VHH binders against NHL repeat-containing protein 3 (Nhlrc3). Designs and how they scored, part 29

Target 1, 325 residues: NHL repeat-containing protein 3 (Nhlrc3), of Mus musculus (Mouse) (q8cch2)
Amino acid sequence: RFCGSLVSRTFSFHVSWRMEDPLFRLDLGWPKNSEYFTGATFCVAVDSLNGLVYVAQRGDNIPKVLVFSEDGYFLRAWNYTVDTPHGMFVSGTPFEQSVWITDVGSGPYGHTVKKYNSLGDLVQVLGTPGKKGTGLNPLQFDNPAELYVDDTGEMYIVDGDGGLNNRLVKLSQDFMILWLRGENGTGPAKFNIPHSVTLDAVGRVWVADRGNKRLQVFDKDTGEWLGAWDNCFTEEGPSAVRFTPDGKYLIVAQLNLSRLSVLLAPPSGSIGDCSVVSTIQLADQVLPHLLEVDRKTGAVYVAEIGAKQIQKYIPWHSRTPAFGA
Key: E = the ipSAE of ESMFold2; O = the ipSAE of ESMFold2 at other seeds; V2 = 0.75 times the mean of E and O plus 0.25 times the DockQ between their complexes.

## First folded at step 13 (VHH)

Design x6 (from r3 with G101D F103Y; framework vhh_7n9e_1; at its last look DockQ between E and O 0.75; V2 from the best seeds 0.00; counts 0 for: pae O 6.8 > 2)
Fold by ESMFold2 at other seeds, look of step 13:
Structure x6 (fold): chain B 325 residues (1-325), chain A 124 residues (1-124)
Amino acid sequence: as target 1 above (325 residues)
Amino acid sequence: DVQLVESGGGLVQAGGSLRLSCAASGFTFSSYWMSWGRQAPGKGREWVSGINSGGGSTYYASSVKGRFTISRDNAKNTLYLQMNNLKPEDTALYYCARDLDFYSGTYRGYFDYWGQGTQVTVSS
């Protein structure tokens, strides 16, 4: 009843780019050390288990990877083996803490998907550093855009941000190709700039097919095409996609519109139709590129290449309990 | 500091031509893709044209293809837009933008700096 009263009482006088009682609010206090954003911030990933936020940025003579606590304090940085970062993903298990970074372009470390430990030591390289390619043995990439690692260690890589490949590649935890889909095109299971990838809780792989202004959906085990959503993206395609931890929503970035869209998650069967339930309109020229949703808290971290920062949004009624959360 | 300064706008009759310039400073111009964008009154920003770092590849929005030509002079740190056969719907504030993109042949809109813009007004 109080929420209803707040909406009624404030509706006539509350004018903003945000909804009344929005699903998310900006955390104005994050980060504490924004002076470390010295370049264009392209991607962000969260280690929910250890409370760490990883940021990759582009620029001349700057640290390429930054690490913050979830409370916003700068901890450390590295740049060794990172040239032109594009996407990041953190996989955390009780026995493995891994930071995955995609690197693009033809610099010495470009066209790779690389694994680091939490301290920035390089552990694994996929692809041929500095050399784009279409091959599968050895596996090559052409501007790999992003990846997702599931709880079993299986990996989903969108390859990539331009170039020739236009594909979704699934790897085993031992980096064997399990299946792949795609080529350049507009039909089912074809791509134009496959830019972001995530999984839902019921075994579906979601790809932001940015140049085709749609999300495409695949079965994680078979690679079967399950459908597409395009009617929410007529103005601009999604640059990023993630699910909220409660499974109710998808968060999508639309870079040139400087906008985040909150979409209703589909049912467990047919994916149904796309439905936008709210938007977060960012300031002009902020340019949200990739984003991450903290699986523990539901916080949304947005990498803003135009604003050269990471912003954190938290669920509107979410409160971290004092001590221990 | 990165600076992008546009010039060459003005009032022109429909069917006429203008050439816009963008002077760049504060970064290694020849290392970046560059784009032109525009914003009509009451409308959102629209990408118009892009050019790769070396100037060998050019790209255009469908609304301007065949009428506009983008070029660059890396020795002078200058980006150009030749606009021919102008129409009233081309009326807008035109700005240049630094593109953080790579050569891919595909517009992606990775802009981190924008110029102040130069006004182009096309009369009947």
Scores: ipSAE 0.025, ipTM 0.495, lowest interface PAE 6.8, mean pLDDT 86
Fold by ESMFold2, look of step 13:
Structure x6 (fold): chain B 325 residues (1-325), chain A 124 residues (1-124)
Amino acid sequence: as target 1 above (325 residues)
Amino acid sequence: DVQLVESGGGLVQAGGSLRLSCAASGFTFSSYWMSWGRQAPGKGREWVSGINSGGGSTYYASSVKGRFTISRDNAKNTLYLQMNNLKPEDTALYYCARDLDFYSGTYRGYFDYWGQGTQVTVSS
């Protein structure tokens, strides 16, 4: 055991970076009720204040929206007025939470961005149900992919997942267009499948420009183009982007690679270049589409079209003391 | 259960033709967009062609435009790929897939079911 050959084997084992803790780990216990995933799960949103997880799925004769607790128990579902969901976002105050869902395709609810209360009642519709368009008055959409609603109620919509619009639209809380950027193309402020949108803490809007294999960055107030990150996406563009609550990292999904990438958040001011600090390699053909990060806990929920499920990843440090006690 | 079964592969000389078929069962075939994909040894999967549910709109990767033709027969629940003027770089395992793209032909890789595939080998 203490001979030179054993020391050599022990030394080789000890010189390995594989022994460092990951930033996130899979919550194997979430969900408790996976039998409710009966279709292709396209998107997920989190109500961190009430501990709720909303899931939208596609399929025939199935509930379109599912609601789970953060501990993974199925609570309720609804189906009506949701046809071909693509993206979701939860916004509001502790006493009034709302769920926004984008719908795509030529079905009766397609090409819309819709607001629901937590019980599934439809309370607002943006766009013309079932009819795509480029117009701004009335505002129309062509396969709106996702949205983000900030703490003041202003909205950022990426429009969209295919079609002609290829734009980022900012709306006031009363749904008036504040600014708009984009057209099809590869240059600054042009898009090819603008697919996901989020904000950082310093007033920048980040767009997953999926078909151009980059993230693009805009000033939230003026819409000014601030730059792009492309050096981390040579093989495949990002399908989803979110910041961690501490502002230190971005979580990015790459659908066909079945991978989540953890990127270092940029410094104040200049965005610099992207830097991958960790990856989460998912099983082959899982197809991570969109994701959400719980603003309270830092948990990452990933909608996996190919696997027909949602997986939850939790920060390693937030649960280590409870796990070891 | 959804099943997709490909057939019609084989060995052909460069410049030759081959017709692939995909028999679909376990779902309402006429309600879904369908695609062909391929995978060469040691490579990732590559989208080849797609067709809308009614068969009226067809889409092709740049590498196969003008040489390949996708079609479907909804009465027979069958998807087809006619491959003409084959090249050695077309050598791959070809598979059909149920495409979750209900609204456009823009490739995004939204396949939820796919077959085991049929081998196409183009000699030169």
Scores: ipSAE 0.053, ipTM 0.549, lowest interface PAE 6.2, mean pLDDT 86
ESMFold2 (binder alone), look of step 13: mean pLDDT 84; pTM 0.854

## First folded at step 15 (VHH; framework vhh_7nfr_2)

Design y1 (from x5 with G109D; at its last look DockQ between E and O 0.52; V2 from the best seeds 0.00; counts 0 for: pae O 7.6 > 2)
Fold by ESMFold2 at other seeds, look of step 15:
Structure y1 (fold): chain B 325 residues (1-325), chain A 124 residues (1-124)
Amino acid sequence: as target 1 above (325 residues)
Amino acid sequence: QVQLQESGGGLVQPGGSLRLSCAASGFTFSRYAMSWVRQAPGEGREWVSSINSGGGSTYYADSVKGRFTIARDNVKNTLYLLMDSLKSDDTAVYYCARDLPYFDSTYRDYFDYWGQGTQVTVSS
């Protein structure tokens, strides 16, 4: 319901017209088993098809990867071959799923992009474990930050977080380089800490160019630079970016501001300018690092390295039926 | 057991320099970002500087930018703070703190292990 006086008082200071209700709300019932968050939770990925949530955390002598149901129950964990996880992505078919994890640092498993089955068995390694590099044959990484796998099996990797490469790499389903963009810099198609990558429904690749306080946009097929958004990130660059499954919004995290921002998705043509439609201000020092959006439900899972947890936000339209309904 | 031991503090005149050290043990030092935090008499704790686990990225509070340099030696498991152009406002106990295990950001006022501190006094 709209009430003129109440609606005017509930809107944020710098917005003229916003929905009275927030676009997302915290699911207080998720997870059921938060005691398994024993380290710093850096990333999260969702298997929408099987209702699974994968979490990677950092720390000594702890399980590195945790698996929860979409209802929040802990299911299983593994730690072998995962040392310093940074990003995750789940890809695959209803019959077979793959969990991709980027690993950073010079430990025995670092500087790699690794593929696991749903039970945590290592299936594929890209890069040279424990060895950073800039080469392309063989393909090497320097702190690979995140990846996105399209439904065609093509992969987009941002490489990397605090290393020398500062690049976006597109691989075929057979891991051949299709195109590559970037070097350290502030101009078009240059990066400073490319930290998160996602795709929209109309064939554009979006990169959170965190150190340059912007999102950059590329054509997924040609790698052509299509533009950038910087006007929503004056205070701090995005650490994470994902589209909602309905294509209406982008969800971004701003780590040091402890903030999630909901941005209006651009149309299929010109990128236009960035517009913030809603903000979720988290408690101080929660530090949202990376996030994932469930492509089936629209739920947003946020990895909070400061709070050492994952929190789930659900679209406002989503509800559990009343008991007995 | 995680241990952090600071050293190198002392009395120095304004405009002088000091080098602080922090010896680390009981954990894989090269996997963690590390920070310096200080506490002046009668004040709360103030974040000073952070360095990522590999040493390639450094961060500074505005009050010390251009005067302080953070560094680490992952072979010797030692964190350093080189302080130049010291002012009386820099007088504090300086603590070495273990940050979260990450490369890409700094975290303020949330550290799981701290040293005992080393006193820095800037006075004539």
Scores: ipSAE 0.013, ipTM 0.363, lowest interface PAE 7.6, mean pLDDT 85
Fold by ESMFold2, look of step 15:
Structure y1 (fold): chain B 325 residues (1-325), chain A 124 residues (1-124)
Amino acid sequence: as target 1 above (325 residues)
Amino acid sequence: QVQLQESGGGLVQPGGSLRLSCAASGFTFSRYAMSWVRQAPGEGREWVSSINSGGGSTYYADSVKGRFTIARDNVKNTLYLLMDSLKSDDTAVYYCARDLPYFDSTYRDYFDYWGQGTQVTVSS
């Protein structure tokens, strides 16, 4: 009873308790089988087409990847094919599914960006397993934090969490470097712990530059720096960023505040300044790390490394049924 | 079989220095962030300091900044707290705690395993 969060891990509350219509509500019925969360849950990815939710966790002698249905039923765990997961992303069609996972640290699989099929079989490795590096030919990584794969197969990798690279790398579908931006620093197109990456619908790449307490924005085709948002993050930098599927909002996690922030998406053209439209204050020590938004339903899945679970939030007027007792 | 064993506590005069050690076993020490937490008589537990798994990032409570230094030896599986300029407010039981298994440069303390504690008393 000395861990203060044992009995309260399932709770979360809105910070904006001021008679506002909420944008999201907690799905109390997800998951049905929380007993499978036996370690620290670092990341989550959603296969909207097949109704699958992939969860990666860390711990000694435990399965590292768990697979749930979107309705919350545990389906299976992968074998020990992943050592120290950090980020993940699902891409593909209903007939060919790819699960990408970044692996970090000094273990035998670390410093890689790896592609798996739905059964957990390793089909592609980027980087040199277990060996960090800064090189570009061959491409090396130093704690790659997350990636995003667009519908064309082009991918964006933030590299990385606490390493020396501090860069955003765009790869072709054949894994050739199309452009690269960044070095350690605070100026435009420099990073301190680039931690999450996503795309908007108008061709901009958004990076959670966590240590610099900002989001930075780049043109997806040229890599040109388009600006930054820092005025919403004075207390704590973003650990995760995703757009809602309607393109109206960004969902941002702020790990050390145990907070989710909903920001108004900017127009095409100049990005202006950020505007917080809502916040979700989570229970103390929940520690939201990375998150994913289901492109079909708008549901937000949050990996809570402190609470050792995944929580699901659904749009307030969503037709997605809530599951639970 | 995770074990954390603190040592190095004792009686010290104000302005003195002390070095705490924590021997870790039963887990891959180099994969986990580690923390020191203290509990003064009649008070709740107070986070003191944390260090990431590689030892490159350290964090301190405002009450100890500039006076305490956290360090780790991933070969010997040992966590340290070097305490300088001790004052009566530092009197407490000090606990070694296992934190999160990740490489983030910043984290909030969260602990799944604790040591039994070592007493530090600053008085003459």
Scores: ipSAE 0.014, ipTM 0.434, lowest interface PAE 6.6, mean pLDDT 85
ESMFold2 (binder alone), look of step 15: mean pLDDT 82; pTM 0.832

Design y2 (from x5 with G109E; at its last look DockQ between E and O 0.05; V2 from the best seeds 0.00; counts 0 for: pae E 10.4 > 2, placed apart)
Fold by ESMFold2 at other seeds, look of step 15:
Structure y2 (fold): chain B 325 residues (1-325), chain A 124 residues (1-124)
Amino acid sequence: as target 1 above (325 residues)
Amino acid sequence: QVQLQESGGGLVQPGGSLRLSCAASGFTFSRYAMSWVRQAPGEGREWVSSINSGGGSTYYADSVKGRFTIARDNVKNTLYLLMDSLKSDDTAVYYCARDLPYFDSTYREYFDYWGQGTQVTVSS
C-alpha cells in the first residue's frame, strides 16, 4: 500500500525526483460567500443531483441552515424548527429532495431527527421535540448525532452524542424499526458516542464510535457485527466517516487533532486492519466535526467548528489545467 | 460583551470542600456548554470539568471524578463547581470558560472566552 508521506529529494546528477502529489487539494475559490458563516459550523450535506450544499451552524440570532451551490454561491437560509443542529443528510431524487437534520439538547426542537424539503419547510419529525428518551414506540432519541438514508429510503441513525442510548437504529422508509444494535460499552456492538454513520457499496454499515476510538462495521440487512478498526485511532477517535465515490478510500475526521485521515477501503470480505494512506493536517483549533463527500465529484466538504467555516477539498486531478508545461 | 466572573476560591485544608461560582453575562448562557479549567503555578492549563448547555450531561477529568461536581443555573446565568475531598494537587487558579454551543465531546480544549480566575489553595 502507498503511504501518504510527503517527501522531497534532490539528486544533483542526471535524475530529478518530484514530490508526490496529495490525494486532495483545497478549493481556494469555495465558497464565494463566506460571510454567511456567522456561527460554529457543525455539519454539511451535499445534494449531488442538484448541485447544492447544505450547512448547519450554531449561534445566537443567526440563520441556522445555509444553502450554497456547488460553485459556492449562497442561495438561501432558514432557522425555523432548527435549534441545536448536529448532523445532516440529503436524500431523494432529482424531483423530490429531502434534507434530514438531527437536533440535540433540550431546546424546543432538541432530540429529534427532522426532514425538510429543499426550501426549509418541515415535513417529518422523528422523536419528541425537546424531550430525550430511550423508548421505541414511539421512537425517541437522546442527542441523535447523524443519519444515513439509502436509495430505498431505509435509514441508519446513530443515537447518540453524549446521551444514554448509544445505539445504531435501522428504519424502514415508513420509519418502522428493522433492527437496532448497541448499548453503552467498549465490547463488540457497544458504543461510546456513536457519532457518524455511512454505508459502503457492498452492504456494510460503518459507525464512528468516537469515544471508543474506533470504527465499527455491521451488515446492513441483518445488523450483524462484522468487525472493528481501532489501530488508526490511538490518539483520537473518528468524529466523521464517509466513502469516496470510487469506493477506494474512507475520509475520516479527527476533531481534536484538527486532522483528516484518508484510509484505504477494505475488500468485500474480512475488513482486516485499517491503513492510513494520507492525511490532511489542518491548522490548530480548526476542529473538523462532520464531513460529506459529493458522490458525483468526490469533493470533500468539511464542517470546521473552530474555524467557523466549511472548506472544500477536491481530488487532485479533478480539474484539467488550462495549459501545461 | 461576554463576561465571566469567578468567585468562591480560598484556602482550605486537605479533605475540605469548596464551591466555586461563575457569573456569566453578555451572551445567551443557556445556549453554551461551559467548562472549568485550572492552572497550577508554572504549569499549563488542565481541563477539569464540562457541562452541556442544558445541564443534563456532565464530564470530568479522571483526576477529579467522584470528588468534583459541575452544575449550572440557567435562570441565574451561573456555573458552579462543587469540590469535595480536596487534595494538595488541586491547588491552582480555576477558570470558568465558555465552550462551544453544545458540548459534543468528552474532552475538548476550544474555549473562546475566559474568566479572570479564582485561586484555590489546599494546605498539606
Scores: ipSAE 0.012, ipTM 0.400, lowest interface PAE 8.1, mean pLDDT 85
Fold by ESMFold2, look of step 15:
Structure y2 (fold): chain B 325 residues (1-325), chain A 124 residues (1-124)
Amino acid sequence: as target 1 above (325 residues)
Amino acid sequence: QVQLQESGGGLVQPGGSLRLSCAASGFTFSRYAMSWVRQAPGEGREWVSSINSGGGSTYYADSVKGRFTIARDNVKNTLYLLMDSLKSDDTAVYYCARDLPYFDSTYREYFDYWGQGTQVTVSS
C-alpha cells in the first residue's frame, strides 16, 4: 500500500506523499548454483571480508557444508566431522578465516562446537563428540544452537536447543570460560531454548530466548542482565537475531510463522520496548531457521529448512516522492 | 509459556496395554504436528510416532507399527499414545514433543518443546 502523509513543520509548505518501498528485496539471482541444496538448509554464515557464504545442510549421503561466492557461484563443499549442523559463524581476519559450526543430536560428532579453516579442515573441537553434558571442566554441551565470535576472538555460545543446559557461555579466545548465565526458567537471565546470539555495536549481547518468546540482553563484559523484549513476539518466539551493519535495525526470524521481522535498534542506554518497523512474510512452510547479515553490504541470508534453500535479501533505500514548485 | 505434561506410564506385563496422555498448554495446540519420542536407559532418543495438526495423518516407527496408535483431541489440547502388545524392549521414558506445523522425516530430532516424560516399564 502507498502511505500518503502530510509532513508539516512550521517552515514547510509542501504536501508530501511517501511511497513506501520494502526495506529489503529478494535477490532472485542468488544463488547461481541452487542444485547444490540437496538437503535441509539449517544455517548460513557470511565471510564479509572475502565475499563468501557458507551453508550447512542436513541429510544422508550429501555434502554437509557448501561454500558460495557473494554473487552466488558454488565454490566448494565438505562434510568431514559434520553430522547434524544447527548454527554457524565466520570469524577471523582478511588473511585467515575460521568457520564455526555447532552440531547437535546423537551422531558421532554431535554436541560440539567445531572450528574449520576456509578450506574445510577441522582445526578445533569444543565439547565431547557424541556425548551431551552439563559440565564446565571440561566444557560440555547439550545441543549447542549457535555462537557469535567477536573481533577480539571472544565467543558467545547459546547452549542449547532442546537440551538441559539453557545457558549463555562467554569464552576467551583461548576457550576459557569468562562468564556464564542461565538455567531453565522464565525469569531474568533464565532461558527456554536459547537459539541465537549476536552483539550490538555498544557492547550488549542479545539472545533469542525462543521458548520464552523474547530477546534477552546482557552486558558483554560482565554478563549483567540488562533487560528483555517480549512485546513483539506474542505468537511466536524469535529463532534468529542479527543487527544490520548500520546499527539501525535488528532482523529476527520467526520460524513457525515463516516470517522475518525488522525491529528498530534501541539506544545505547536503556533498551526500552521493541518496535516492529517492517515484516517480510514468506510463503507458507518456508520455515526460516537461522539467518545472517553481511556486515559489509547489509544483505540478509536466510536458511529455510522447509523450502530447503537459502534466500538472499538486499537492502532498499527509503523513497519519498517529491512534488515540484 | 509452552508446557507439555505426560501421564499414564507405569509398570505393565508383557502383552499388556497402556494409554499415555500429554496435556498441552501455552500455545495453539491445533496448529502443530505432535510427536512421541522415547529414551531407553543408557540409549539415545528414538522417534516413536507423529500426528499432523488436524489428526488425519499418522506416522509410526517400524518398531511400533501395528502395536501403537497415536491420537489427539484438539478440543482438550491433549495428545495420546495407545500402546498395545507391549514388549520388554518398549521400556523407556516417553516424551511428548511439539513438532513443526508439518512433519517431514528429513528434520530428524527437530522438536522445539518437550514434556517431562513418563516412565513405561514392561516386566513380569
Scores: ipSAE 0.006, ipTM 0.407, lowest interface PAE 10.4, mean pLDDT 85
ESMFold2 (binder alone), look of step 15: mean pLDDT 83; pTM 0.847

Design y3 (from x5 with T106V G109D; at its last look DockQ between E and O 0.55; V2 from the best seeds 0.00; counts 0 for: pae O 9.5 > 2)
Fold by ESMFold2 at other seeds, look of step 15:
Structure y3 (fold): chain B 325 residues (1-325), chain A 124 residues (1-124)
Amino acid sequence: as target 1 above (325 residues)
Amino acid sequence: QVQLQESGGGLVQPGGSLRLSCAASGFTFSRYAMSWVRQAPGEGREWVSSINSGGGSTYYADSVKGRFTIARDNVKNTLYLLMDSLKSDDTAVYYCARDLPYFDSVYRDYFDYWGQGTQVTVSS
């Protein structure tokens, strides 16, 4: 393939290699069916309970959402009600699985945060399809970038990428606004392109404030601003952030640098400054946009809009020893 | 199949003006942000300008701001770059590129389809 539907993993791996053993290794066998990546792959989400990987891509006359097994086999796709996907999150119980997709732009389904079942049936729409807005009754969005759904069913939405809202919105499981923070700006609790959102295990909300080249941190219950990290992002801001399930690291994407950074997780108290403990340098123009970490396995799935693929990274040290140590 | 075809390049004196066009086909032009990118001899690619899908928001590199104007015609499926007050530093091959990010210049290094380019030469 010519346009990047198949990228040589050997070259990228050698470019990103360090003197030390890496914390993660590329899973060269994932996916089994890369031919389904026919557009720009913007986001990825994982259903750890059912072993499913959801991918959203952009392009004309192509399936917008792809579903793969954990082993990398293509299972199904849909495109109904998805125009310009930006972010995804999977939540649920063993009995109910929900796939959330943000949609942006001025198309008929844009400016929404939408819930689907695992078969691609639309279940819930937040926002006004095709109409950007700042309103709260009804709740409107302006290019909503991503969301995170907590185990309680509470939701955190960053709104948005290139829109006017520049806010973090917390919703109850019944979609009522619990608190809201932000406006355009550089000060505490202000944003410029709030692009990714995640939670740590100690009740803090982390936002990739991409245009301000920082991560900002909030109390999940009160919305109180707890601080920011900017010293790891002097060259470029984070496009994506997730914690590893063991709570030891954050995985960050820096889109235009084509780089993944592994940061040391902070303690429960003051967050201090960030510390980069590892990087994975990808080939030029790969453009890692958003990513997801499987909460069961620690596998990292990276949506690469330039390379038009999803790549999977696995923790280097597992419960089984490495062969060449 | 997506196609982008640039035209309107040529030789021009310093201080002169040119209008570049890019004819688009094979996709819903009005749904995509579009960009101009240039490459001078022996240099890497340099983002020049972007315009959102509806034409309401435009973005420019600092090196061209105030001198270049990007525009689009969604009826004729055509992207334009109006270049004024040209300098020798503007000499480059200019490419029309389809941009998937909405309209933020931070995504300026991603283009899924390119034209073949049109040469602009500014010399006395």
Scores: ipSAE 0.006, ipTM 0.382, lowest interface PAE 9.5, mean pLDDT 85
Fold by ESMFold2, look of step 15:
Structure y3 (fold): chain B 325 residues (1-325), chain A 124 residues (1-124)
Amino acid sequence: as target 1 above (325 residues)
Amino acid sequence: QVQLQESGGGLVQPGGSLRLSCAASGFTFSRYAMSWVRQAPGEGREWVSSINSGGGSTYYADSVKGRFTIARDNVKNTLYLLMDSLKSDDTAVYYCARDLPYFDSVYRDYFDYWGQGTQVTVSS
């Protein structure tokens, strides 16, 4: 990204041009302890209240979950009951924050959505460990990719990456199915690899329908299909989606392009068409898989399975002008 | 210590067949998708074929589809590539490569461990 400006004065030679400042910049100081990234880092979640960053990675005989401070210091790790993590989300109250982790594949804890307390103790299991399924009573999963937990405790699960279900499931805080949408397909409310899910501030659920190269949008209360965005994803579908805390932008990842795209958030009514306002091109083969946005600071944490790391991007804020604009 | 060792390459006539093997050690082979990648003289690396960790799903580059068959034996920790109807454009060093764990739904453009390769030469 080019950053800078010029000031005009009577005794200076200059050339005048305008470059837009980037919306985000890389935090080169995060993390302080990158030596703990010993596997493929698939997902990341943020506890904004306690300043914690959770990372899940895959590999043999390595810690599966890492916990860092928001300043980048390694704090603790665990590996029990986490086999093949795919997605993560932090939820809770000011006194009790928890992390949810999706687990996939044929291992002993695959095909589950699991809740842990901040110390890494298993608190809740959804699905049947090690057994894929399409059933709803009991609720089963087939490679659940990610989830989002609303402040009310209601949950949105995309199920899943490469499985048979291809669905978006909304659960109550007591884990009862409130509504469900989807099957394999390309039409409205059909999916091919529903890979990421998020919620905007005006009650819409956004799904990264990765294999169909689109975002699909649903009403959070009724599950009504509200439309789709595909015009920004002609080269590759989104692997991850999150809103910035101010509600002005969406951040999406495109895995094989090694790219992050910043999209303009739509108004509260019709979603219109997708508009890309900025991109961050990462090095080749970095492979950004999933990401999280800190709801307090707007920092973006990106899990990069190819680079085996998490990178932190912070919103561009200047306390002083670089030069007269 | 992860090790991948290819074998079975050699000189073959156009239209002929070869079977490549890759012996794996130092990791839980059955938990990883595996791939074959080739590199022709003076060219970049080209993905050839992939197989998921259980062996139930196979994927092929368009240039080899219908002529090559990937397989694995999770008891013997061995990856195979059966190459049939070989032509001069198939001349390359063939590498086996370890993909990331559990990759049933996607192509893999990232491989964290590679073998040393085996030469396949197709000429008359």
Scores: ipSAE 0.011, ipTM 0.375, lowest interface PAE 9.1, mean pLDDT 85
ESMFold2 (binder alone), look of step 15: mean pLDDT 83; pTM 0.846

